# Ledger of designs, part 111: VH-VL binders against q0atu2

Target 1, 119 residues: q0atu2
Amino acid sequence: MLDKKARIRTSREYRNVFEKGKRLSGRFLIIYYVENALDNNRFGFITNKKIGMAVIRNRIKRQLRAIVREYQGQVKNKHDIVLVARAGIGKSSFEGMEKDYIAIMKKAGLFARNANKID

## First folded at step 6 (VH-VL)

Design k43 (framework fv_daclizumab)
Fold by ESMFold2-Fast, scan of step 6:
Parts: C-alpha cells; structure tokens; sequence
Structure k43 (fold): chain C 119 residues (1-119), chain A 119 residues (1-119), chain B 106 residues (1-106)
C-alpha cells in the first residue's frame, strides 16, 4: 500500500492536476502530472466505466498501486501524478501495465536516473 | 571498488536444496537491484530473477518461480538465492549481477558459483 | 517472452578483421545491451542502451540498431576479443539473452 500522504484524495486536488498538468498517453495508461509545493510525491488513480465492471476496475486499481509503490523511490520529488486507465487495460497482463508505466514515466522525464550513470 | 563475491562450489544430490550467497561491497547496496543469472555447461545465459534490496520486492522468470527464492540482508550487504528440489538439469554456474533499476545493465558480476547435481 | 536470436552462432576471424554480430528481437524493443564472456569468467558489459560504450571498454567496439535489428561491431579485431558475445533485452519480463556468438581464431 502507498502511504496516505502519497495519495491524491480530493476532487479539488485531481482538478488541479488536470487543469495545470501535462498529459502523456501510453498504450494502456494516460498520466497527468504537475509539480507540487509539497515535500513529497502524490499519486491518483482513475478507472472509469469504460474499463469494465467494478470487480475489474478494483483489480486494475490494486495492480496499478502495486506498480507505483514499487517504483515510487525512483520518481523525481515534488510531483502530483494521476494515472488514468484506458479501456484496453483490462486485457493487459500485470507485466504489460508495468512496462507501459515505466515507458510513460521515462518519456515524461519523471524518473530519476541512478546518480552514477549520467552518460 | 565495486565487488560481488559469491559462495563456493556445491555438489548436491537430486531432490536437495542449495543456497548461494553474493556479498556486495564498494557501493550503496540498496541503490541497485541484484539479479541472478544461470549458465548450464556450454550453454548460454538465462535470467532467473531479481531483488530490490531497498524494498525486498522480488521478480522471477516464470520458469523459476517455484524453484528459486531470492532474498537480501541489508545489514550484511548480502543477496541469497535458494534453489529447491534440485534436478540434474539445474547443474550450472549461477551468477549474481548488479543492475541499475532504469537500465537492467549488468555492469558488475560475481565470479559465479558452480552447482553440480549428481546422483 | 521476447526471443533474442543472434547471427552467426560461430564466427571465425583473424586479428585486424572487422567483425559484425547481429541480434534480432521477436518484437520491437527500445532497451538492449551487449556482453562479452571469456571461458571460465563472468560476462562483461560492453554496450548499454544499444549504442552507449561502457566505461573502460575499447573504442573499437560499437553498437547500433533499433526496433528488431541490432548490431555489435568490432572495427579491428584484437587477440583479446576472441570470446562469446551476448545480447540482452530489457523491454519486457522475463529478461532474455541471445544464444551467443562465439568469435574464434580462423
């Protein structure tokens, strides 16, 4: 589980990310992201009705939280990031979702590289 | 200087288990993943899995999911791999290798541990 | 799983030769590396991220390619280069290696 302070919880906070943030689309995921004024990163998750029934949406949300938790230490500090699941995500494997997440985060410039490997 | 030092060669009976160690020095142990790769005599390289020493999270090649167990001890900067239910097909040199989480580029390897399974 | 296939499996060459080894992925990939292995020793990273030369590796080694076709080139083969070479992908799990290309004395 993600720490409570690492979660975007209110509709106002989600609205801020959508209004001020940048958008990047992957195969199964869309991210919206913006720098925050806090000392930490926060993540939000959206699985809408286009994904499927509640059982499928809850499984996807749980899997995405596990992926984000595993890589949260590598994310550049002071960002609010919202993951929106695309309709096709229900057909993806866990590994497929993870690879899409990594690809999107790299493309967004949100992953910090290991300090010993600059070039 | 970065070093990965593995435990010595093992000769085991079919059905037994073996636990190989990999002692890391010269870098921050929790900053890199530790991977395990095997090489059967005269054959190529086969990836077994990794551990993130910072979180304890492990990922396995499905082929090895029920055979290999990877652990790490931060207090001693040591990673371990236990192989269960040994068969003659498990005879191989087993390597630990340091990988950057971003690239999975194995820039430092242990010297290898030969595990021989014979009746 | 992404299958990595190397060509040729074995290559006979002389010192001073230009050597080219190819690696074909079963699907399009963005992340791959090249390793060198000598008998009785662990592999050594040569090229990371398809084309970046690892620190301490001689400039005669170079990597190129994208998508499904990748190439390792040794511009002028030295005695120290007779070894087996492996490609590896990190586009998806499980991580997979090519079967190896053995560069041996002609």
Amino acid sequence: as target 1 above (119 residues)
Amino acid sequence: QVQLVQSGAEVKKPGSSVKVSCKASGYTFTSYYMHWVRQAPGQGLEWIGYINPSTGYTRYNQKFKDKATITADESTNTAYMELSSLRSEDTAVYYCARGDWYYSDFDYWGQGTLVTVSS
Amino acid sequence: DIQMTQSPSTLSASVGDRVTITCSASSSISYMHWYQQKPGKAPKLLIYDASSLESGVPARFSGSGSGTEFTLTISSLQPDDFATYYCQQYNSYPLTFGQGTKVEVK
Scores: ipSAE 0.007, ipTM 0.581, lowest interface PAE 13.2, mean pLDDT 87

Design k44 (framework fv_daclizumab)
Fold by ESMFold2-Fast, scan of step 6:
Structure k44 (fold): chain C 119 residues (1-119), chain A 119 residues (1-119), chain B 106 residues (1-106)
Amino acid sequence: as target 1 above (119 residues)
Amino acid sequence: QVQLVQSGAEVKKPGSSVKVSCKASGYTFTSYYMHWVRQAPGQGLEWIGYINPSTGYTRYNQKFKDKATITADESTNTAYMELSSLRSEDTAVYYCARGDPWYSDFDYWGQGTLVTVSS
Amino acid sequence: DIQMTQSPSTLSASVGDRVTITCSASSSISYMHWYQQKPGKAPKLLIYDASSLESGVPARFSGSGSGTEFTLTISSLQPDDFATYYCQQYNSYPLTFGQGTKVEVK
């Protein structure tokens, strides 16, 4: 689970990201992202019924939150980012979703260089 | 049971305007975008724009920015598109279509409204 | 704008044939849908997100592809499949459609 401050919680905030944000596509994920006026990033997660039954959607949503949490420190500050799971994501492994997330975030220019570098 | 019901055919003179309606039923009107697409006789499909009924936010194909104005009335679950300064080239069947905000897939369409522009 | 070009524009086929329609994007895209339109009717969604079959659509329809080349396949053409087919990209605005492929009786 992500900290409260790192979550998009209101319909208004989701609406802003979808209406004003840029869109970038991966194999299993779509991201919508827009700069915010805060000092932190916020994430939203959408797994609509096209993904499959509720049990599958809930699993995917939990796995995506875990991936985002793991890489939170590498994301450039001041962005609202919504992850939308594509219909085919149910066929992916956790590793496949993780690799897709990293690839699209790098392509979007949202990953910070040398974040949390340890010798 | 989702339905989109459009207003009837219109015959207009060049230079006039027309307003087409699209009444939605069988779903939560504010949960989907309403798109407009036209099709000239014997031709293909051309996207005009959409409205988010929840916010009033609109996005237009640049080609139609000076031609089309899209609005929505949440109290009647009705979307509208007004076309101004009509020319013979605007003769087409105009469709409203329900789109998922994330996929922009048009899973339900209105029956179409034929707008004929002639003297 | 991303231009979507379909091939062929028209094809003649017989019931039982395997039919393949191609859609080419002018730049790399990840997201597209396929529609079927019968004369005098609104289009009907067949395939969303390149390869996912819409609810109620027969299993003989399938979609595949990535990047700039996408295909719609009808494995064994049935009488109610004679129609015009359109691809649509949703990668960027404005949303654009292919010019259509008419599948007609041979």
Scores: ipSAE 0.014, ipTM 0.675, lowest interface PAE 7.7, mean pLDDT 88

Design k45 (framework fv_daclizumab)
Fold by ESMFold2-Fast, scan of step 6:
Structure k45 (fold): chain C 119 residues (1-119), chain A 119 residues (1-119), chain B 106 residues (1-106)
Amino acid sequence: as target 1 above (119 residues)
Amino acid sequence: QVQLVQSGAEVKKPGSSVKVSCKASGYTFTSYYMHWVRQAPGQGLEWIGYINPSTGYTRYNQKFKDKATITADESTNTAYMELSSLRSEDTAVYYCARGDHWYSDFDYWGQGTLVTVSS
Amino acid sequence: DIQMTQSPSTLSASVGDRVTITCSASSSISYMHWYQQKPGKAPKLLIYDASSLESGVPARFSGSGSGTEFTLTISSLQPDDFATYYCQQYNSYPLTFGQGTKVEVK
């Protein structure tokens, strides 16, 4: 579970990221990101009805939060980042989502150092 | 149930301006972006820009930044697009279209407004 | 800007035919949609996010592809399917459409 302080909580905060932020697309994920004026990073997660039923959307959200939490220390500080799941994400594995997240964050220049995981 | 109704056809002289309206009904106006797309006679579709009715934030195709101004009136659920300094090459059918701000998929379109620019 | 190029520009077909329309992006993309437009009408969303069928669209329509090449397939063409088809990318701004593919009666 992500700490409350590390979550984007209000529609106003989500709007700020979408309207002022940069966008980068991966295979299963789209991220929107913008520098904030806080001491920490904040993350938002969006799974709309195109992903599937509520049970599937809730599972995907939990898995994405777990992935973000695992790599939180590698993310450049002072950013608001929203992860949007694509319709096809329901067919991916946890590992597939994790690899896509790492790739997109590195491409965005948001990782402070190399993240290297050997399974 | 969801409906986008545009204003009627316009015939304008070169150098003049025109303002096209798009009235939305059957959904929460502020929950979706409103995009504008044009189609010149015998040609394809060209994206002009969008407005977020909730915030008033706009994004334009750079080609249209000095030509089009997009606005929205939340109290009447109406989006507007004004075209300035009209030239004959601006002759086209102009569409408003509702877009999900995560996918930009245009699931509902207005009926179109023909703007004819002739001397 | 990402340029979307469709092939063919015009296609003649008969009811019952399998029709394929290709859309090529000038750079690698992940995100695109397909629309159908009939004369005098606004476009209608058919396929979103490359392969997902929009609600109310017949199952004979399907989308596939990745990178720079995407395909719209109509498995068995029906009379209502004679129309112009457009692809659209949403990978980056400005949003861009292909030039259109007209499917007409043979």
Scores: ipSAE 0.013, ipTM 0.667, lowest interface PAE 7.9, mean pLDDT 88

Design k46 (framework fv_daclizumab)
Fold by ESMFold2-Fast, scan of step 6:
Structure k46 (fold): chain C 119 residues (1-119), chain A 119 residues (1-119), chain B 106 residues (1-106)
Amino acid sequence: as target 1 above (119 residues)
Amino acid sequence: QVQLVQSGAEVKKPGSSVKVSCKASGYTFTSYYMHWVRQAPGQGLEWIGYINPSTGYTRYNQKFKDKATITADESTNTAYMELSSLRSEDTAVYYCARTDEWYSDFDYWGQGTLVTVSS
Amino acid sequence: DIQMTQSPSTLSASVGDRVTITCSASSSISYMHWYQQKPGKAPKLLIYDASSLESGVPARFSGSGSGTEFTLTISSLQPDDFATYYCQQYNSYPLTFGQGTKVEVK
């Protein structure tokens, strides 16, 4: 579960990330991200009507929150990050979404090197 | 339902300015970005810029930064594009088109406004 | 700027034909959109996010591709499909379109 303080809450805060942030696209996800002046990361999640019915959108949001939570410790601190689900995400597997998330976060330079690497 | 209705055709002299309007109806005007795209006779599509009607924030194609001014009037649900210092090369059909902020897909277009620049 | 190049620029086809239009991006992009434009009309969204069919668009239209190569396919061309087709990228500003592919009667 993501802590309340780790969630982007208002439409104004989402708009700030969209307009001022950098954008990176993956296969199923787009991320918008900007450094914040807080002591922690905040995440937002967007699933619009193009994804599908409410039941599908709610499933996708739940799965994305689970993925973000799992990898939270690897994200560089002090960022606001919004995940936008692409229309095709409804056809993906959980593993597919997870791999896409990892790939785009690494490409964005937002993931720290795996602490368990042996070199 | 959703409609974007543009002002009528204009014939202008070189060096003059033109202001094209785009009146939106059938949706919440401030929930979508309004973009402007032009098409010279027999040519392809060229993106000019957009406005976020809720904030007034604009973004321009660098080619048009000193030539186009995009504005919006939230009280009348109308977007405007003004072109200054008109040249014959500006002869084109000018379209307004709406997008959601996340996909930048143009799901509804105005009917187009032909601007002819001739002496 | 990301350059979008379509191939072919024109093609001649008959009703019932399978038509494929290609769009190449100058750098890797994740997704893009396809539009149809008929003479004297504004463009109409057909496919968004590379492969998703816009509401109200006939099922004979489909999109595919990733990276730098994308395709629009019309499985069985109908009389109302003779038009110009444009691809568009949305990975970065400025937004850019392909030069267009005109589908003409053979």
Scores: ipSAE 0.015, ipTM 0.669, lowest interface PAE 7.2, mean pLDDT 87

Design k47 (framework fv_daclizumab)
Fold by ESMFold2-Fast, scan of step 6:
Structure k47 (fold): chain C 119 residues (1-119), chain A 119 residues (1-119), chain B 106 residues (1-106)
Amino acid sequence: as target 1 above (119 residues)
Amino acid sequence: QVQLVQSGAEVKKPGSSVKVSCKASGYTFTSYYMHWVRQAPGQGLEWIGYINPSTGYTRYNQKFKDKATITADESTNTAYMELSSLRSEDTAVYYCARSDLWYSDFDYWGQGTLVTVSS
Amino acid sequence: DIQMTQSPSTLSASVGDRVTITCSASSSISYMHWYQQKPGKAPKLLIYDASSLESGVPARFSGSGSGTEFTLTISSLQPDDFATYYCQQYNSYPLTFGQGTKVEVK
């Protein structure tokens, strides 16, 4: 479970991310992201009816929160990030979702490749 | 310069336990995963698991879930792997190896620790 | 688990030869790496993410492939290249390695 202050909770904040943020699509995920004026990152999660039954949507949300929590400390600070699950996500494995999240965050410039590796 | 320095060779009796250490230097310990990989004499590489030192999160190869325990001490920049209930088939060189948080590429390796389980 | 199978298991070659090692995944993958290991030493990363050359690795090494078939090529074999080579997938857990390809002198 993510900490309360690390979660986007209000409809106004979701709208702000969608309207003013950048968008990037992966295999199973779409992210919307924008810099915030806080000292921390906040995450939002959207799973809609096109994904499947409530039991599937609830599993996906739980798994995405676990993935985000695991990599929380490695995300560039001061961002509001909304993860929108694509229809095909219900057929992915946990590891497939995890790899897609990492790849899309990396492409967005929100993860830093290990700069010390080449020295 | 990045270095991973492992503890020395061990000779153990069947049924005993062994704890191998891996001391990291030259980089921010909490910014990378630390993995453990073994290699039996004349054989290939087998992944055991990893720890994320920043979160304490561990992931294990199912084969090793009841045998290996991976821990990390941020105050000393040291990762540990304890193997329990040793059998002759656990005789191997055990490596620690660093990876970044998204590619699981092992860019730096410890020198290896030979664990011999005597008959 | 994704099984990685290398071919050949052993390869005899001469200095100056072009050497190709193949790695086959039991299911389609997007994420894999190649390592070199010399006797008595830890493995060394050569190629990451299928085709990216690791810093400090000689330009004669290259990687290619996608899906289930990947190759490591050494364009002109040098004496320092006689070693065992391993592929590794990181598409899913557990992380798995190929059985290794030993490149030995002809």
Scores: ipSAE 0.005, ipTM 0.564, lowest interface PAE 13.9, mean pLDDT 85

Design k48 (framework fv_daclizumab)
Fold by ESMFold2-Fast, scan of step 6:
Structure k48 (fold): chain C 119 residues (1-119), chain A 119 residues (1-119), chain B 106 residues (1-106)
Amino acid sequence: as target 1 above (119 residues)
Amino acid sequence: QVQLVQSGAEVKKPGSSVKVSCKASGYTFTSYYMHWVRQAPGQGLEWIGYINPSTGYTRYNQKFKDKATITADESTNTAYMELSSLRSEDTAVYYCAREDFWYSDFDYWGQGTLVTVSS
Amino acid sequence: DIQMTQSPSTLSASVGDRVTITCSASSSISYMHWYQQKPGKAPKLLIYDASSLESGVPARFSGSGSGTEFTLTISSLQPDDFATYYCQQYNSYPLTFGQGTKVEVK
């Protein structure tokens, strides 16, 4: 769903986000975010074994990528953002994860409050 | 009303340093990147770099990495650019400019600061 | 670096003329903007995202194009429009501007 160029791929890039980025926790998600030197946003996804078996972790990753793709046009430009799934996310609905994502992105100041050139 | 107000003109000798300020008002200072652009007499526009005032993260045009240092003071809503080891070719008008969240255009500019390096 | 080349570098025009300025990028870009600069003044945003008119800018200004070729058009030149115009890309670092097109009185 998410373009390859919009994904964080290397261990070095993940380390940069963890070392220099700001951290915010939601109910089911933690985000780490930092400005990048590219002309686009990049996203990374981490699910640990406390969430559940590989089949559950893979489902969560797919659902998070779908949510990120849906809202990518609302994200402040030029950021690397890593989503870390918290224990308990496996019991959340798709809609629950989506609401949590929107809430934490707004708290981070990464979602515009409907602000644009029209306003 | 959004305003960017820069410090006054400077006349400097070769080898010295100068620090130009850009005071922002009328918006949330930490929500927008601040760029610096210069224009030598009779010449076009040249990008120097930017700062994210929220994090202090900076990005420089490689040409200026050893020349310019960009900083921001969140308590006074002021961005700064310091130029070191001044030479006659650094004579230019220096502008600060705010980057729009949605389209990454420079929607507001400071009035410019003339830095003259002579004799 | 992405090089932005404007054509023409200078043009002489009369009030009422249709003026077109072209900007060519050395590689394909998606983020490009046009600015107007009058003598002694800071640049002013005219067109963002290739074709969107900035608020408060007269409707005689329009932008078009995609990929590597972009055009700024002034449908009926007014006295206030004699100025230098710059295109800019924000696709990759370093950010670059065209060399400028000076629109001067004939």
Scores: ipSAE 0.008, ipTM 0.576, lowest interface PAE 11.5, mean pLDDT 86

Design k49 (framework fv_daclizumab)
Fold by ESMFold2-Fast, scan of step 6:
Structure k49 (fold): chain C 119 residues (1-119), chain A 119 residues (1-119), chain B 106 residues (1-106)
Amino acid sequence: as target 1 above (119 residues)
Amino acid sequence: QVQLVQSGAEVKKPGSSVKVSCKASGYTFTSYYMHWVRQAPGQGLEWIGYINPSTGYTRYNQKFKDKATITADESTNTAYMELSSLRSEDTAVYYCARDDYWYSDFDYWGQGTLVTVSS
Amino acid sequence: DIQMTQSPSTLSASVGDRVTITCSASSSISYMHWYQQKPGKAPKLLIYDASSLESGVPARFSGSGSGTEFTLTISSLQPDDFATYYCQQYNSYPLTFGQGTKVEVK
């Protein structure tokens, strides 16, 4: 899981990222991201009904949090980042989500050149 | 039922301004972005910009930054687009379209407002 | 800006035909949307996220593709399908549309 301080928790904080942030789409993920003043990164996760039933949405959320946690050390500090799962993500494998995350973060300039698992 | 109802056709002289309205019903107005798209006679679709009705935040296509001003009135569930310094090249059908924050898919459109600029 | 180019610009077909429209992006994108527009009407969403069928849209419509090339397929053309079709990218601002493909009677 991610620490509390690494989570975007309020609707106001999510709204700030959506309005002022840059948007970039991957294959299964959309990210919204904006620089913050906190010296740490914060992550938000959105899954909506287009993805599927609550069981599927909860699985996707858990898997995305695990991916973000694993690659946390590769992400440049001072960013609020919201991950939005796209409708097609329910058909993806864990590996597929992971590869898409790495690709989109690199393209956004938020990731180190060599994106390795933290472990 | 979700409906977006736009104001009627306008005929304007070069150099004048026009303000088009888009009244939303059948959903929570502040939960969706409202975009504006134009289509010149016999031509394709061109994105102008959007507003977040809950905050008033706007984003514009750079091409329209000095031409279009998008606003929203939460009390009447109405979005507006004002075009200034009209030229004959601004003759087009102008559409409003609803967008959820997650996918940027335009699932509902207004019927369109024809703006004709002629001397 | 990401430029979206459709091919062909016009397509003549008969009822019952399999119709394929292509859309090419100037840079790699993941997903995009397809819209249908009939004369004098607003566009209507058909396919979102490249391959997901919008609610209420007939199953004969399907989308596929990745990277820079995407396709809209109508498996068995019906009279109601003669229209102009537009692709749209939403990877970055400004949002951009293809120039349109007009499907007309042969």
Scores: ipSAE 0.013, ipTM 0.675, lowest interface PAE 7.8, mean pLDDT 87

